# VHH binders against F-box protein At2g26160, part 31

Target 1, 331 residues: F-box protein At2g26160, of Arabidopsis thaliana (Mouse-ear cress) (q1pez8)
Amino acid sequence: MEKPEWSELPGDLINLTANRFSSISDVLRVRSICKPWRSAAATPKSFQCNLPSSNKMIETVLSPTTFFRVTGPSSCSYKGWLIRTKQVSESSKINLLSPFFRQLLTPSQQTLDLLKFEVSEIRQSYEIHIFDKYLIQGVIGKEGPSHILSRVVFLDNLIFAVGQDDKIWCCKSGEESSRIWTKIKNQVEDFLDIILHKGQVYALDLTGAIWWISLSPLSLLQFTPSIPMDYDGYDSCNKRLVEYCGDLCIIHQLRLKKAYIRRSQRTVGFKVYKMDEYVAKWVEVRSLGDKALIVARDSCFTVVASEYHGCLNNSIYFVDNVRKSVIRMKL
Short names: E, the ipSAE of ESMFold2; O, the ipSAE of OpenDDE; V2, 0.75 times the mean of E and O plus 0.25 times the DockQ between their complexes.

## First folded at step 10 (VHH; framework vhh_7d4b_2)

Design p7 (from n1 with T28I A33T Y108F; at its last look DockQ between E and O 0.33; V2 from the best seeds 0.00; counts 0 for: pae E 5.0 > 2)
Fold by ESMFold2, look of step 10:
Order: C-alpha cells, then sequence, then structure tokens
Structure p7 (fold): chain B 331 residues (1-331), chain A 121 residues (1-121)
C-alpha cells in the first residue's frame, strides 16, 4: 500500500521550516472531501451574529470557523495536520484555510484521495470581522484594544463574548436576527479573554485574575487572584487563557509598552502561569514538555507536538503583528 | 496565490464617468473589508472608499462623497468603484486592497498593481 505524500496533504499546519508548507487543490476544497470530512464539515454551525458594541464607528460581526486535526490512514504515521475550515455561505462547499490566517491553502500540483483520512474536531470558534470608519476620516493611529482578538464560547444554548466595551455579554444561540445580548453583572474590571473549561465559562481580566460565569444567577465570580505585577516595560493587555494539562493557564505575550514603541510592538517572549490550588499562588510554567501552544487570532489551545508534522515540543506558535508570519518561540 | 487585478481605468474628460473593477482570487473574499486607494504623482496614497465584508456598510473620503460609489459582488469575488462627475484632481493610480480595520492586526494586507485614471482638463 503506497503512503500518501505528506507534503501534498491538506492543511497549512504551521510555517515551521523553510520548506514545510501544506497545500490542497481547489478540487479537494469543493468536491473530493472524504465521508468523515463531509460529516464534520457539514456540522459547523452556519450563523453569524453581531458582537455587541457601544462604539458606532467600529462595526463587528462574528463568523463561525472550526479547527481540525487531519491524519493519514491507520497504517501510516500518526502525525497529522492542523487546518481551519469555514463553510461557504449556504452551500455544501468547505473552504480549507491556514490555521493562523484567513488565507486559502496553496493549490497542490498533485491530487490526493482523502476518503481514508481521519478528521478530529479540535474546537469551534468565531472569526471576528471589523469595519472601522475611523480610517476614512483620517484618524491616524486610532487603534482597537488588543483584546478585540478575544474569543467567543458556547455553553448550552448561550453564546458568550467580550464586547468592544471590554465587558462580557451573552445571548441565546439561535437565528442571527433574533439574538438578544445581555450584559453579565458584577463586571468591576475590563476583560481580555474568555474560555470554556470543564463545562464552565471562565473570563480573564486585565489584572490577570480569572472569573467564572455563574448561570443561576447570571453573574461573574472571581476565581483566582491577579497574577504578579512585576513586569516593567511590557504591555499588560496581551494575556490569553489556555487549557494546559487539565488546568487553566494564563499566557502573557510579552510586547513592549506603547509608551516605548510608537505604532508597532513585537513579541519578545512569553510567560505562562498556572494556579497552584494548594498554596493559592501563581506558579510560572517553565516548560510545556511534549506540548505546544497554538495562539491564533480567535482561539488559543494546546496540542501534543508529536501528533503534528513539523511541530516542535515546548513551543509557542503565534502570528507576529510586525512580521505578519507564523513565529515559533521556545518556552 | 493571492491576486487582486484592477481594470477599467483610462483617459476621460472632466464630468464623465468610469467604472473600476477588482477581481480577487486566492483568499476568502467575503471575509475581508475591501477598499480603493489612490495615489496621484508625488503624493501619498490615500484611502478613498471602503466596504465591509458583506457590502452592508461603506465609507467615503469627503473629496469623493456623492460622486463615487463602492460596491462588491461576493459571488464573483469582485469589487467595483463607480466614479461619476470626474474632476482633474481625481487623476491618480487606483489600487484595490484589503483593509485591515484595527492597529496591531495579524492579518495580511493584499494589494493590486493599480490602474491609471486620467481626467484631462
Amino acid sequence: as target 1 above (331 residues)
Amino acid sequence: QVQLVESGGGVVQPGRSLRLSCAASGFIFDDYTMGWYRQAPGKQRELVASISWSGGSTNYADSVKGRFTISRDNSKNTMYLQMNSLKPEDTAVYYCATVDTYEGSTEFDYWGQGTQVTVSS
């Protein structure tokens, strides 16, 4: 039995080496998806909703997207590719995208039979689309907060999101035209991120404290203290939530403060924190072991590095806002 | 491979009209806010019109408001700029581009090669 040519398989997994790019032909995008792929791709929820905002000069909308792991036949390597998918509006067609960008995967010069591949859903998410009227009106340097990259999560029939006012809102899932957004009570802080963890929704505030969302009554309850405030010269608003080894962790992306850098901030490093429940203290995670973190615009999650082609352990993969490319940093 | 290809430029008399087109390929067109930029000789490039991913919202520079109309057809991956009542000061190279709407974005900006519009006086 001939092995699939791995360099021709779907998914731009991660741009980790000079020659490691995944691609898939447009024929596979529209016609040649295998049975498990068709079933998984057909289940993404096809709805779009407006993110709540009080700023009428910036319009946002949420559009569903899904991350998958794709592996070859059982008799081949267990390594797979990370891909992002999006359903074409009101059709059975599925677009295959880079996991970090909304860019279509590069066409392949060869075709591949995908019918025997395994597809595993990693997570569902929403893309955030922004229309900014300030640009036309000559407001140079006007910027949205970095946490506008925050994610959207589901629990039961509710959708939770951080609005442009940096507060947490929820609505009942359903038809887009009938959505009613309700602001969650007890929001004494601004929020950066939100995550579904062990069946509950948690939110991260600017100080690095984690709050959980109670559904009865609908409110926020502080779950952890703030992280240590010993950072000097770094922007404090670049924190994300991730599950790592069954625990909630905070990823602090270290970018220089805007006061030191006029318009562009590059990432100089990362710190990862875990709450030690027995001593109620934040502990720095100094190694990810056999794992890697994927920091995408609208999602942040952990992978086992050995399960993915070209993925190195103890690494964080992200898009640098200056270089506009996928960068790997070793933790 | 991402491509944005402009067409419809040319030489016209003041008061006449032109319609520019931008054909897009290699990316999910209806995920992007799109815009038309222009650059006159010796001047900085300026954004003259923008249109949201769905076409539901538009914005225009004051110098073209009421004369230019931006539109898009997501089924054809094409954006348009209808330019009416053209003036000599509209003479420029016009570029089709994606518009990233917030500072610090990690998305790529895609640009066309431009099409010349000349309004002879």
Scores: ipSAE 0.224, ipTM 0.605, lowest interface PAE 5.0, mean pLDDT 70
Fold by OpenDDE, look of step 10:
Structure p7 (fold): chain B 331 residues (1-331), chain A 121 residues (1-121)
Amino acid sequence: as target 1 above (331 residues)
Amino acid sequence: QVQLVESGGGVVQPGRSLRLSCAASGFIFDDYTMGWYRQAPGKQRELVASISWSGGSTNYADSVKGRFTISRDNSKNTMYLQMNSLKPEDTAVYYCATVDTYEGSTEFDYWGQGTQVTVSS
């Protein structure tokens, strides 16, 4: 069967076909076919999450980013590679990035033919970029969140983020909206992380309690109790939310409490907790089984370790701030 | 590795114009806020101008407002500073700076080596 010369399809047909692809994976594949298809594959409008601020002093852009599993066709192994993609704002260009360091995997001018690979989407996330003339001068702007400390959540045309002030901010998405960031009212607690779980938005406070975000009215309700923070000589320096086996879990990143030395800022371990719904208590997850936990800056998720090169069972992968390298820890 | 290389500096008479360029490499240029700083002899380094990653927003020091224009060409990974109506007070080493807008830094993280601008009669 003569391989259809896809490049010879009429331009109109290419355009019509290319515009029907809704997934980032499909768009990537389409763009890898040939020049005409690449040109026709306009960045789906659905991928454009630019959030310009109405305030001339603050510019905010939300960019979709996606984690992918990539496998080679000739690979006798079912194992793939974890990669990250970023769409350039207002461009059809998609960059391939390291999952952890936002570094280009290929030179910026090189293109990868993804048709030669099997690509599957793992997780979608968002990068938020903020330009604040005051912030860049060392002053926190009055309007909107400062630089992101946590992941961004998108739900029902609303965007949620934890600002530098450790508060939850919300912005309406869409061209018709003023796209003004608004702090959720009556926040007493400080927050560390946000996650979308089972169609709902949850936030993690500094005490390790999970809060549910109500959309109508926009408000916070405590969903879980706090987690004890005493780890016998360790300090929980970071807390994150993650979905594990359908359950919302908390990750505590631990360091030595008595840190008079720079070495003391090193991550020495992790604790993972799951809420037991029956007894309404936090239970420590002592094993991830066949899964690995990926702790990226803007996203936390689990993967089946055997499906990825370099991933081991019952492991947590994260970036150590001191070493500025990806580290594996066994749970 | 992040690299910033300034060019376009020199000696000019008051009232003349200069255009500085900053060539960036080693990072995703479109993700970074860029800025120009200057340091005169015996003075502290000061912000001259900044520009958002998209180029849609700019900020200027009061002393250069109306005279200087910061711009960028993301396709060329280059930032510019058009300096018009130069004054002796503008004499300084001008530095290109950048910060990743995603990392959440409130300060510029990377700096060029600087280019000398001298305004003298």
Scores: ipSAE 0.305, ipTM 0.645, lowest interface PAE 1.2, mean pLDDT 82
ESMFold2 (binder alone), look of step 10: mean pLDDT 81; pTM 0.812

Design p8 (from n1 with T28I A33T S50A E103P T106W Y108F; at its last look DockQ between E and O 0.33; V2 from the best seeds 0.00; counts 0 for: pae E 2.1 > 2, grease 27.9 > 24.2, SAP .705 > .668)
Fold by OpenDDE, look of step 10:
Structure p8 (fold): chain B 331 residues (1-331), chain A 121 residues (1-121)
Amino acid sequence: as target 1 above (331 residues)
Amino acid sequence: QVQLVESGGGVVQPGRSLRLSCAASGFIFDDYTMGWYRQAPGKQRELVAAISWSGGSTNYADSVKGRFTISRDNSKNTMYLQMNSLKPEDTAVYYCATVDTYPGSWEFDYWGQGTQVTVSS
């Protein structure tokens, strides 16, 4: 069977097909086919969601980023590199970013041909940028999510995020520039994190309880009990949600309770918990096995450590606030 | 790798104008809310002006409102601060920085080294 000459397809069909790809990885693949396909796979305008405030007091933007595993073409090793990418708005250019920092991996003017590499998508995340009119006064508005460290969840054309008021907010995804964020009603708890798990949205409160977000009606229901937070001299300064081996888990980031000294504010350890479904109790995960946990600002996920350069088994990689560097800790 | 480099500072008489520039590199400039901070001797650092990533929105401290204008050129990865009608109380080291932060995460902001602005008769 003669290999179909993809370049000979009618332009309308090429355009129609090329526009169906939603992932950056797919777009890159499509662009690698031939010039007509490359032209058709122009930067989907759809990747950036501008969320202007209705009252013009707050300017917001939702910026998608994607984590990739990149391997060299001639590498005898199956190991790759973890990278983060961001599509330049209305451009065919893609920026390479640090997974943990908001820094470019390459100089701004340097280009890398990713087609020379094997690239596989790991995870998509979103950054929220907010400009609040009260920023100068040191007051952060509570009219929407404003957390660059917050995870954003996209489900059924809804966007969920934890706001600066520690409440869950949602916005309808659409082409309309006037997206209005709405706080879910009747929230009594404060929330730290949000995640999409098995097609459902879950939120983590300050007590370590997980809540399920019902879409109809839009509401919160407690899904798990709280986790005891007595760590004998340590403080859980941060809590995150992560999926591990198909289970929804909670990560407690620990620091010393005596945090009056600057150096004592550094992360000193982690605790990971999973829910035992049989007994309905939290159980500590004491080993990640062959996995490594990536704790980025707006995303938390596990990887097979052996598949990545610089990743070790049973390890947690995160940015320490004091050291301002990526640190590895053994669980 | 990330750099913010301020320029344009100097010594001026009251009522005069200065224009500060901040050249950014090493990060996606047009993704960030940017701002100008200043720190006078013996005082705390304060945000004086902020500009959204698109440049479409700006905000100013009351002390500089009407006198200072913040702007940016994303194509040049540069932010500006036009300072008019300068007063002695404007004397400070002016810093360029990212301001798109969540409370408690300010330590991840990018900062320049600062440029001295002195307003004196």
Scores: ipSAE 0.434, ipTM 0.708, lowest interface PAE 1.6, mean pLDDT 82
Fold by ESMFold2, look of step 10:
Structure p8 (fold): chain B 331 residues (1-331), chain A 121 residues (1-121)
Amino acid sequence: as target 1 above (331 residues)
Amino acid sequence: QVQLVESGGGVVQPGRSLRLSCAASGFIFDDYTMGWYRQAPGKQRELVAAISWSGGSTNYADSVKGRFTISRDNSKNTMYLQMNSLKPEDTAVYYCATVDTYPGSWEFDYWGQGTQVTVSS
């Protein structure tokens, strides 16, 4: 393979958001009021749990986060910014963060209320934080496969997770500090990702097959066949689930395979697959059209590119661990 | 804009104590596991101690266990390293860092510029 082409998200997107919010923060001190973001306060708070691993339970906290589109009071108000937010504990205030790096948009460490901005919720997810001495000391690679991202979903009073053993576990969400995790029985497959789609929980295995999770009985039922094996030379564990145009799709992040060294590999491209249920076959999605795909650590979702400053259509935005920067790739 | 600023380093005699501080800004401090690392001249950087987001869990290198204590005050966005019974082998530049504990370490660690600790007669 030749040197891959890289694109970076323009600094103007991030800089405009930071500059705009800092200026608004100064004005808001005089005219601050509670924003209509209080519906995010009904979101479950951070909570501790112990996620299963092969032989041990690992101390974990699930921290809720919400992505918003924020539009300013400019003459061209159809363009906005993508931001990540986290609610300040037991408060009506919301911290504003960069969507990919989790940096505060107001460097003074002040939480600000937005008076002159309009907001639209895109999605809610959970950041996963673990305290595992082997991961912290680098015995288990910090740069591990991206498939361990987006590993927790909530449905009703249940939490579903992909454990460190790559198996699906379930527990009740109402328990505090100590939860009883139930491993779904007879799981022979290893899983990469899990998603809530149209009120149902789906899981993605290593081969690219999608499984439906049944609650009565608690079981995994294969929903699709595996994806085609026409991309040899790339590792198989960098696949994620996303909803695109109402359909459940698989995103394969293409990283070159290194035979003997487990290091973060540079991303050279993406493939997107959609199941055509009429013919029961995987079909490559060759264009995202007027949309862009946001691949963040804890979420993978689509946006309409024209609604965002500096966002190009038919593009995928992500952070490459090797480059440590936001990269754009055309699908 | 993320900043980690270390302070409290200096020159001390063996057997004495120092307390390092790390002031954090630009991110939500109490969402992060934090750590102290050190690098002696001619040696690789090594983890000294780590502390979970709430302060409820800690991890120490064997060489400092029982002598060093990591702590944090989330209300002040500050992490500390109490270093007791200092030895010449503890001489190093000490760095404050976030420890990305999200599985797969998708986000890279943030680092301070370091503070010198010298233990010599």
Scores: ipSAE 0.464, ipTM 0.752, lowest interface PAE 2.1, mean pLDDT 72
ESMFold2 (binder alone), look of step 10: mean pLDDT 81; pTM 0.811

## First folded at step 11 (VHH; framework vhh_7d4b_2)

Design q1 (from p5 with T101S Y108F; at its last look DockQ between E and O 0.37; V2 from the best seeds 0.00; counts 0 for: pae E 2.6 > 2)
Fold by ESMFold2, look of step 11:
Structure q1 (fold): chain B 331 residues (1-331), chain A 121 residues (1-121)
Amino acid sequence: as target 1 above (331 residues)
Amino acid sequence: QVQLVESGGGVVQPGRSLRLSCAASGFIFDDYAMGWYRQAPGKQRELVAAISWSGGSTNYADSVKGRFTISRDNSKNTMYLQMNSLKPEDTAVYYCATVDSYEGSTEFDYWGQGTQVTVSS
């Protein structure tokens, strides 16, 4: 596995522009029309809640985070940098972070003239942070202290999340510090991921089937069959949902099963599946074309590779947390 | 550039106290629950104390409960471990870390390099 050029984008953002982004929020308040950084309307804020588990309520904070494309000061440049941002609490200022490791880009407080930089929003998501106060007495490697929700989805004043029991829970959105979560009925399967796609909420189960969440009544309906059989020796539970070219796709991260690894799990490849609705069958996406797939801890999305410095076509960028590096694999 | 830097370790006599500090930089400290781990010679690394992002919730291993106190000061990006009534069994390398993993491991956690605590006559 080759060290990808993509890993240099976070490093380049840190090395070349790290001290140049510390004041974006202040400048944007005065001189920009960027929705997430404009304080003319209500902005999302972090909040603490208790998420349900079959055995306990898990202390959780949901922290909004936004990914942007930033283009350099050149008047003709269309290549840019991928950054992650988070709003500073009780402030119009923002923290600039590396997209993959949530590392601060600006350890010192320098100002930047944004008249030379253009920013465009790619997506908004929520970071999920969990504290299980029983983690010392828990069983390591089970759904105790280490479980992390794949995604949180907002629709029609509702929040949907996959709980630590691998079931989908729902609550009304608001600013309450403690929310009442309701388990959605009709959950025969365990779930891995959830996404908002074309105004509908979809969930991915362990077998690779997609379910549609109905709002009236609040229930789950199976939308697709399961994906094709896994390769022998691979862990079947590393699947995620992504929108690719307007279609809902499943990404299966091929990790060797724990029984075959003396150390941490190892990724050896990826498979991407798209539903062909006319024949009701999963079709393998053999190429991402001119796009790249970004697999961050709390978000998974596509970008047009040519719009980013050092980003290669038909590539998947993900994290090796043991080596603390971004890895590229060609699809 | 994420760094967790432990300090305050040393050699002390049984019954004495030490205060460990963990200075954090390069990430948003307020977003993370934090913990102190220790690894004694010939033993596995074990979580000793943990504290939520706000400091409102804590938990302790039974072997240190009542003797050790974890705390944090988010304005200084620093976590502390006050260790009272130290025993030879507390001899270990103490590590500062985040306590937030995807798969029941520390794969996604940040770790310090550790500070030695030795309790002997």
Scores: ipSAE 0.533, ipTM 0.779, lowest interface PAE 1.8, mean pLDDT 72
Fold by OpenDDE, look of step 12:
Structure q1 (fold): chain B 331 residues (1-331), chain A 121 residues (1-121)
Amino acid sequence: as target 1 above (331 residues)
Amino acid sequence: QVQLVESGGGVVQPGRSLRLSCAASGFIFDDYAMGWYRQAPGKQRELVAAISWSGGSTNYADSVKGRFTISRDNSKNTMYLQMNSLKPEDTAVYYCATVDSYEGSTEFDYWGQGTQVTVSS
């Protein structure tokens, strides 16, 4: 399919369409097309949303972020850089960040013209910022959230989230001023992750089972059986969902059991599982082939390793919280 | 690169006040929790005060509670420590520190070079 030459659209049409986009991602995409589109589109406003919590004292802010592949204007190389963008709250400024850290890639006073680069969107995501005193060193509330890692998925006009109570919540995205979160009824399990896959929303529970979210009626249905969770000598405390080669997979991050503090536990490996639809059993993915798995805080996704600088085949990239660095592991 | 630069330290008499500043750069300031540490000669580094990314929550060491006030101006990428009723025991090198709130860490990751505060008669 010939990529539509959006730059050739009449100015009047650009003006009519550029400001009708509802998502930050769409606005960023529009602004990345060409100079006329950028000029026509307003700078996206930061989209802040409080996530639901059973504890009224806990406030969370949802912030959109987008992963991009960036290549030079005349790149002799097919390889690009993986970068992340974030809109500063209530500011027209968009920052370029490391994919894994919140460090600025450009000096604060310098503006980078992305039109000079080839930019393609890889994945839209949302960062969750906890607005709570429990994250301040020295006063960690004993009654704080069990899981700091919440997950959010957008589907049409709906937002799904794993709340601080480890339950699935839903709200309408379009009504900023009166967003009412509703907990899906009859949840018996706690959930670790949520993902959009093939137009449907799925959730991962603590037992390693995947659940499908039905929209009519709004409910959870178990989609897969539980996965074995016990590894000899290791703790699989961090489980994530990821799409790999069109399949929904589970990532188990393995840590040493002897660590008394979770945050100080070193990651020692990963296991990846996919569901074999024919036999309805979990099968271990032993190789990512030409792909690299990116395990970021807010999102997991795969990339073609050869398309990115610093990415190797059959590799998993993640942040080690102890070393405060990105680590590569071979699957 | 994350940079933290402290200023405002000096020599003062007991009962006087000082205001420390920490200028931050190289990161999105309003995404990071901030804090002040101090280290006196022969003692371990200790937390003095911490402030959330929004400034909505603050914590203080018991030894400085009621005398010190931590604040931040996100528009200026600056954190402050107002120190009132200073005591000789407050004599130390004061360090600015920060941690990415998104990482879920309760430990500060980045530190400034420190500024000397001396309280003596």
Scores: ipSAE 0.326, ipTM 0.671, lowest interface PAE 2.0, mean pLDDT 82
ESMFold2 (binder alone), look of step 11: mean pLDDT 81; pTM 0.820
OpenDDE, look of step 11: ipSAE 0.022; ipTM 0.312
ESMFold2, look of step 12: ipSAE 0.409; ipTM 0.713
ESMFold2 (binder alone), look of step 12: mean pLDDT 80; pTM 0.809

Design q2 (from p5 with T101S T106W Y108F; at its last look DockQ between E and O 0.02; V2 from the best seeds 0.00; counts 0 for: pae O 14.3 > 2, unsure alone 64.4 < 65, grease 24.6 > 24.2, placed apart)
Fold by ESMFold2, look of step 11:
Structure q2 (fold): chain B 331 residues (1-331), chain A 121 residues (1-121)
Amino acid sequence: as target 1 above (331 residues)
Amino acid sequence: QVQLVESGGGVVQPGRSLRLSCAASGFIFDDYAMGWYRQAPGKQRELVAAISWSGGSTNYADSVKGRFTISRDNSKNTMYLQMNSLKPEDTAVYYCATVDSYEGSWEFDYWGQGTQVTVSS
């Protein structure tokens, strides 16, 4: 009988952070944070927009969020904790959030003073919240793609987004109240993800091919062939882009295809692909080495496992929506 | 710990009113659109009313339009459903939930435990 993966977890990075700070939290407060490594193209607060979806615009809030590594000055500083933060717009107050569940880490009067800790920015991303005011009233279980999350990328004076129609749109970043989104021409594929990598914007399509976005003129150019599609029985829509060791990689989260019957959908594994430039073909990454993958709802990135409490090498940390807990899988 | 707690359910005669409340904690309430769902015996759960994060946009099932009103008070982290002119077919367990759907998936939505509303004559 297969051993349950749930019992093998040493604990998640969120649980470790929340447990430690909650136990010493009576008088702690956030007064400020160290200035992070950030691009000047990002905005510091949430903003409302209408993200494109074919023949309609979907009410959307893009809420900036930042992942940090936090280490304590009074102990060993080589290991830290992973946190996510969001700023309250009317003050310097910083909300501390779970990286995986979007829940507040300090739900009561507990406050963490980040001035007493060393912080390092890992990644800025956006939480995307949508409201379709034209949603047809119906039963829960109206099925559609369960895997695709809209993504936004900022480059220079442009915002690129994968719209709710799975197409790539762009607009000027300084046009806050009257954004004019333009669909990039000749999109024959549906897109799953978009990323900024080495100063260029790349997009991932449903077949596992990576496309490069040219800025002059705005166009899509296929950058790689499709990945090998031998995963019968798994939906093909759970693919994401990540940087790994300086290269773009594709992560395929293996979930069984949905059925009409309301069954729990479980992740049964992951495949990671890298383009081998010498053979010009996709190869499976069989080990992450000293790294771990963090698969959060709104972000996917790698960390050096030894720099984090409770983080194991060659591991993927993600959320199991059945138990609402962080799960570790060894790659 | 994310919590959504419904209250205000009960047994009521047809034509009467009830007001449901949903108290939210453990997440940034202002970032989420919210909704009321109901599940009648032997039926699947259905969306009854939804409200945007600011309260500026609402949506209602045809069966409740003109009778039910959804609202929210972000300063109190609370959403409401005013249910007027209740009918026996409104009998169900009512749930509050975040409405943060992407690609037709409810994988990351938060749900309350539900409150029973019974309309009997």
Scores: ipSAE 0.342, ipTM 0.672, lowest interface PAE 3.4, mean pLDDT 70
Fold by OpenDDE, look of step 11:
Structure q2 (fold): chain B 331 residues (1-331), chain A 121 residues (1-121)
Amino acid sequence: as target 1 above (331 residues)
Amino acid sequence: QVQLVESGGGVVQPGRSLRLSCAASGFIFDDYAMGWYRQAPGKQRELVAAISWSGGSTNYADSVKGRFTISRDNSKNTMYLQMNSLKPEDTAVYYCATVDSYEGSWEFDYWGQGTQVTVSS
């Protein structure tokens, strides 16, 4: 399907559409499309993105964040900055977050007006905050501390998440005050990650197999076979899904096996594999070329390195424990 | 107190070589990925090269790839930048810095004071 060129939309439609956005994030998204859209975007109306807070104990809160590329008005360079933002509920304020940690950046006494900058949306990410009671349909959740689910996909009015049980759960995002989470039936496998790719939801299991989520009926279908990837001398401690150049890829984060010392549990490298949809095989991606991978806790995405200040090509930016790190892929 | 002290800068002719050193103190050196940044007059600061904590992984800007080599000696708490085949375009203040942070923000990276590298005929 040819990506619709949003720039070719009639001006009237642009104006009509741009005026329907109420959240600051949406306004920024609209402004990121092209000059006509930017011009049509009205001053941010205080969009109460109030996730229906049921008067009852908010058992789960969806927390969306958005990654943007920001360029200065006077910047002669096409290079920008990667920022992450979160809409403050019931306010026109946007919080600036650390791109990698989703941590609130110390509020500088200075308010940055993003409307003065060129802003383009890169990625939207979601986390689910679970507070006192995890209400899953049919299962009384364990009372526990607040848990954050960082493997979350939003598709239309559906939310998919990898639960703490390493299973995939879904919830209908509707006007209903109470979100009912349903576990997809007949899950035998444990899952590590979930991604929206080409309008479909895919999940990565512990064996490295990709599963496709069917919406009707709600079910999991194995899309690729399990690929035991044993690395001599290394442990694949983390596996993530990412879209790279339009293709679904798996990222294997590698650590040294013999790291008995807590300090030694450092990431030493990555392996990236591209899914060949025709052969249902994984092919190693040896080079990212002019691109870099951003592996955040709750999001994984690709950027063009040259478009960002201080971003190196053929590199992976990631979080190692509480530390941001960068590794270049070995050719 | 965290300190990064650069040395080895100077004025050289095109095609010549320089070796920069960065002496680190006040933190666990081998816990951090390190890197060299540079800022040319009128330009923004850019990352030139990065090296992992162990030295096992390196990354370079395209503009310096094949000419510059980043290395480190963790026993000496020192990072190096071997700059070969220098070009006038390489003229800048070179800064030593951490490229990773526990704070999760680039604003919390540690920086040296910089050393001037001038490549001129």
Scores: ipSAE 0.000, ipTM 0.205, lowest interface PAE 14.3, mean pLDDT 80
ESMFold2 (binder alone), look of step 11: mean pLDDT 79; pTM 0.802

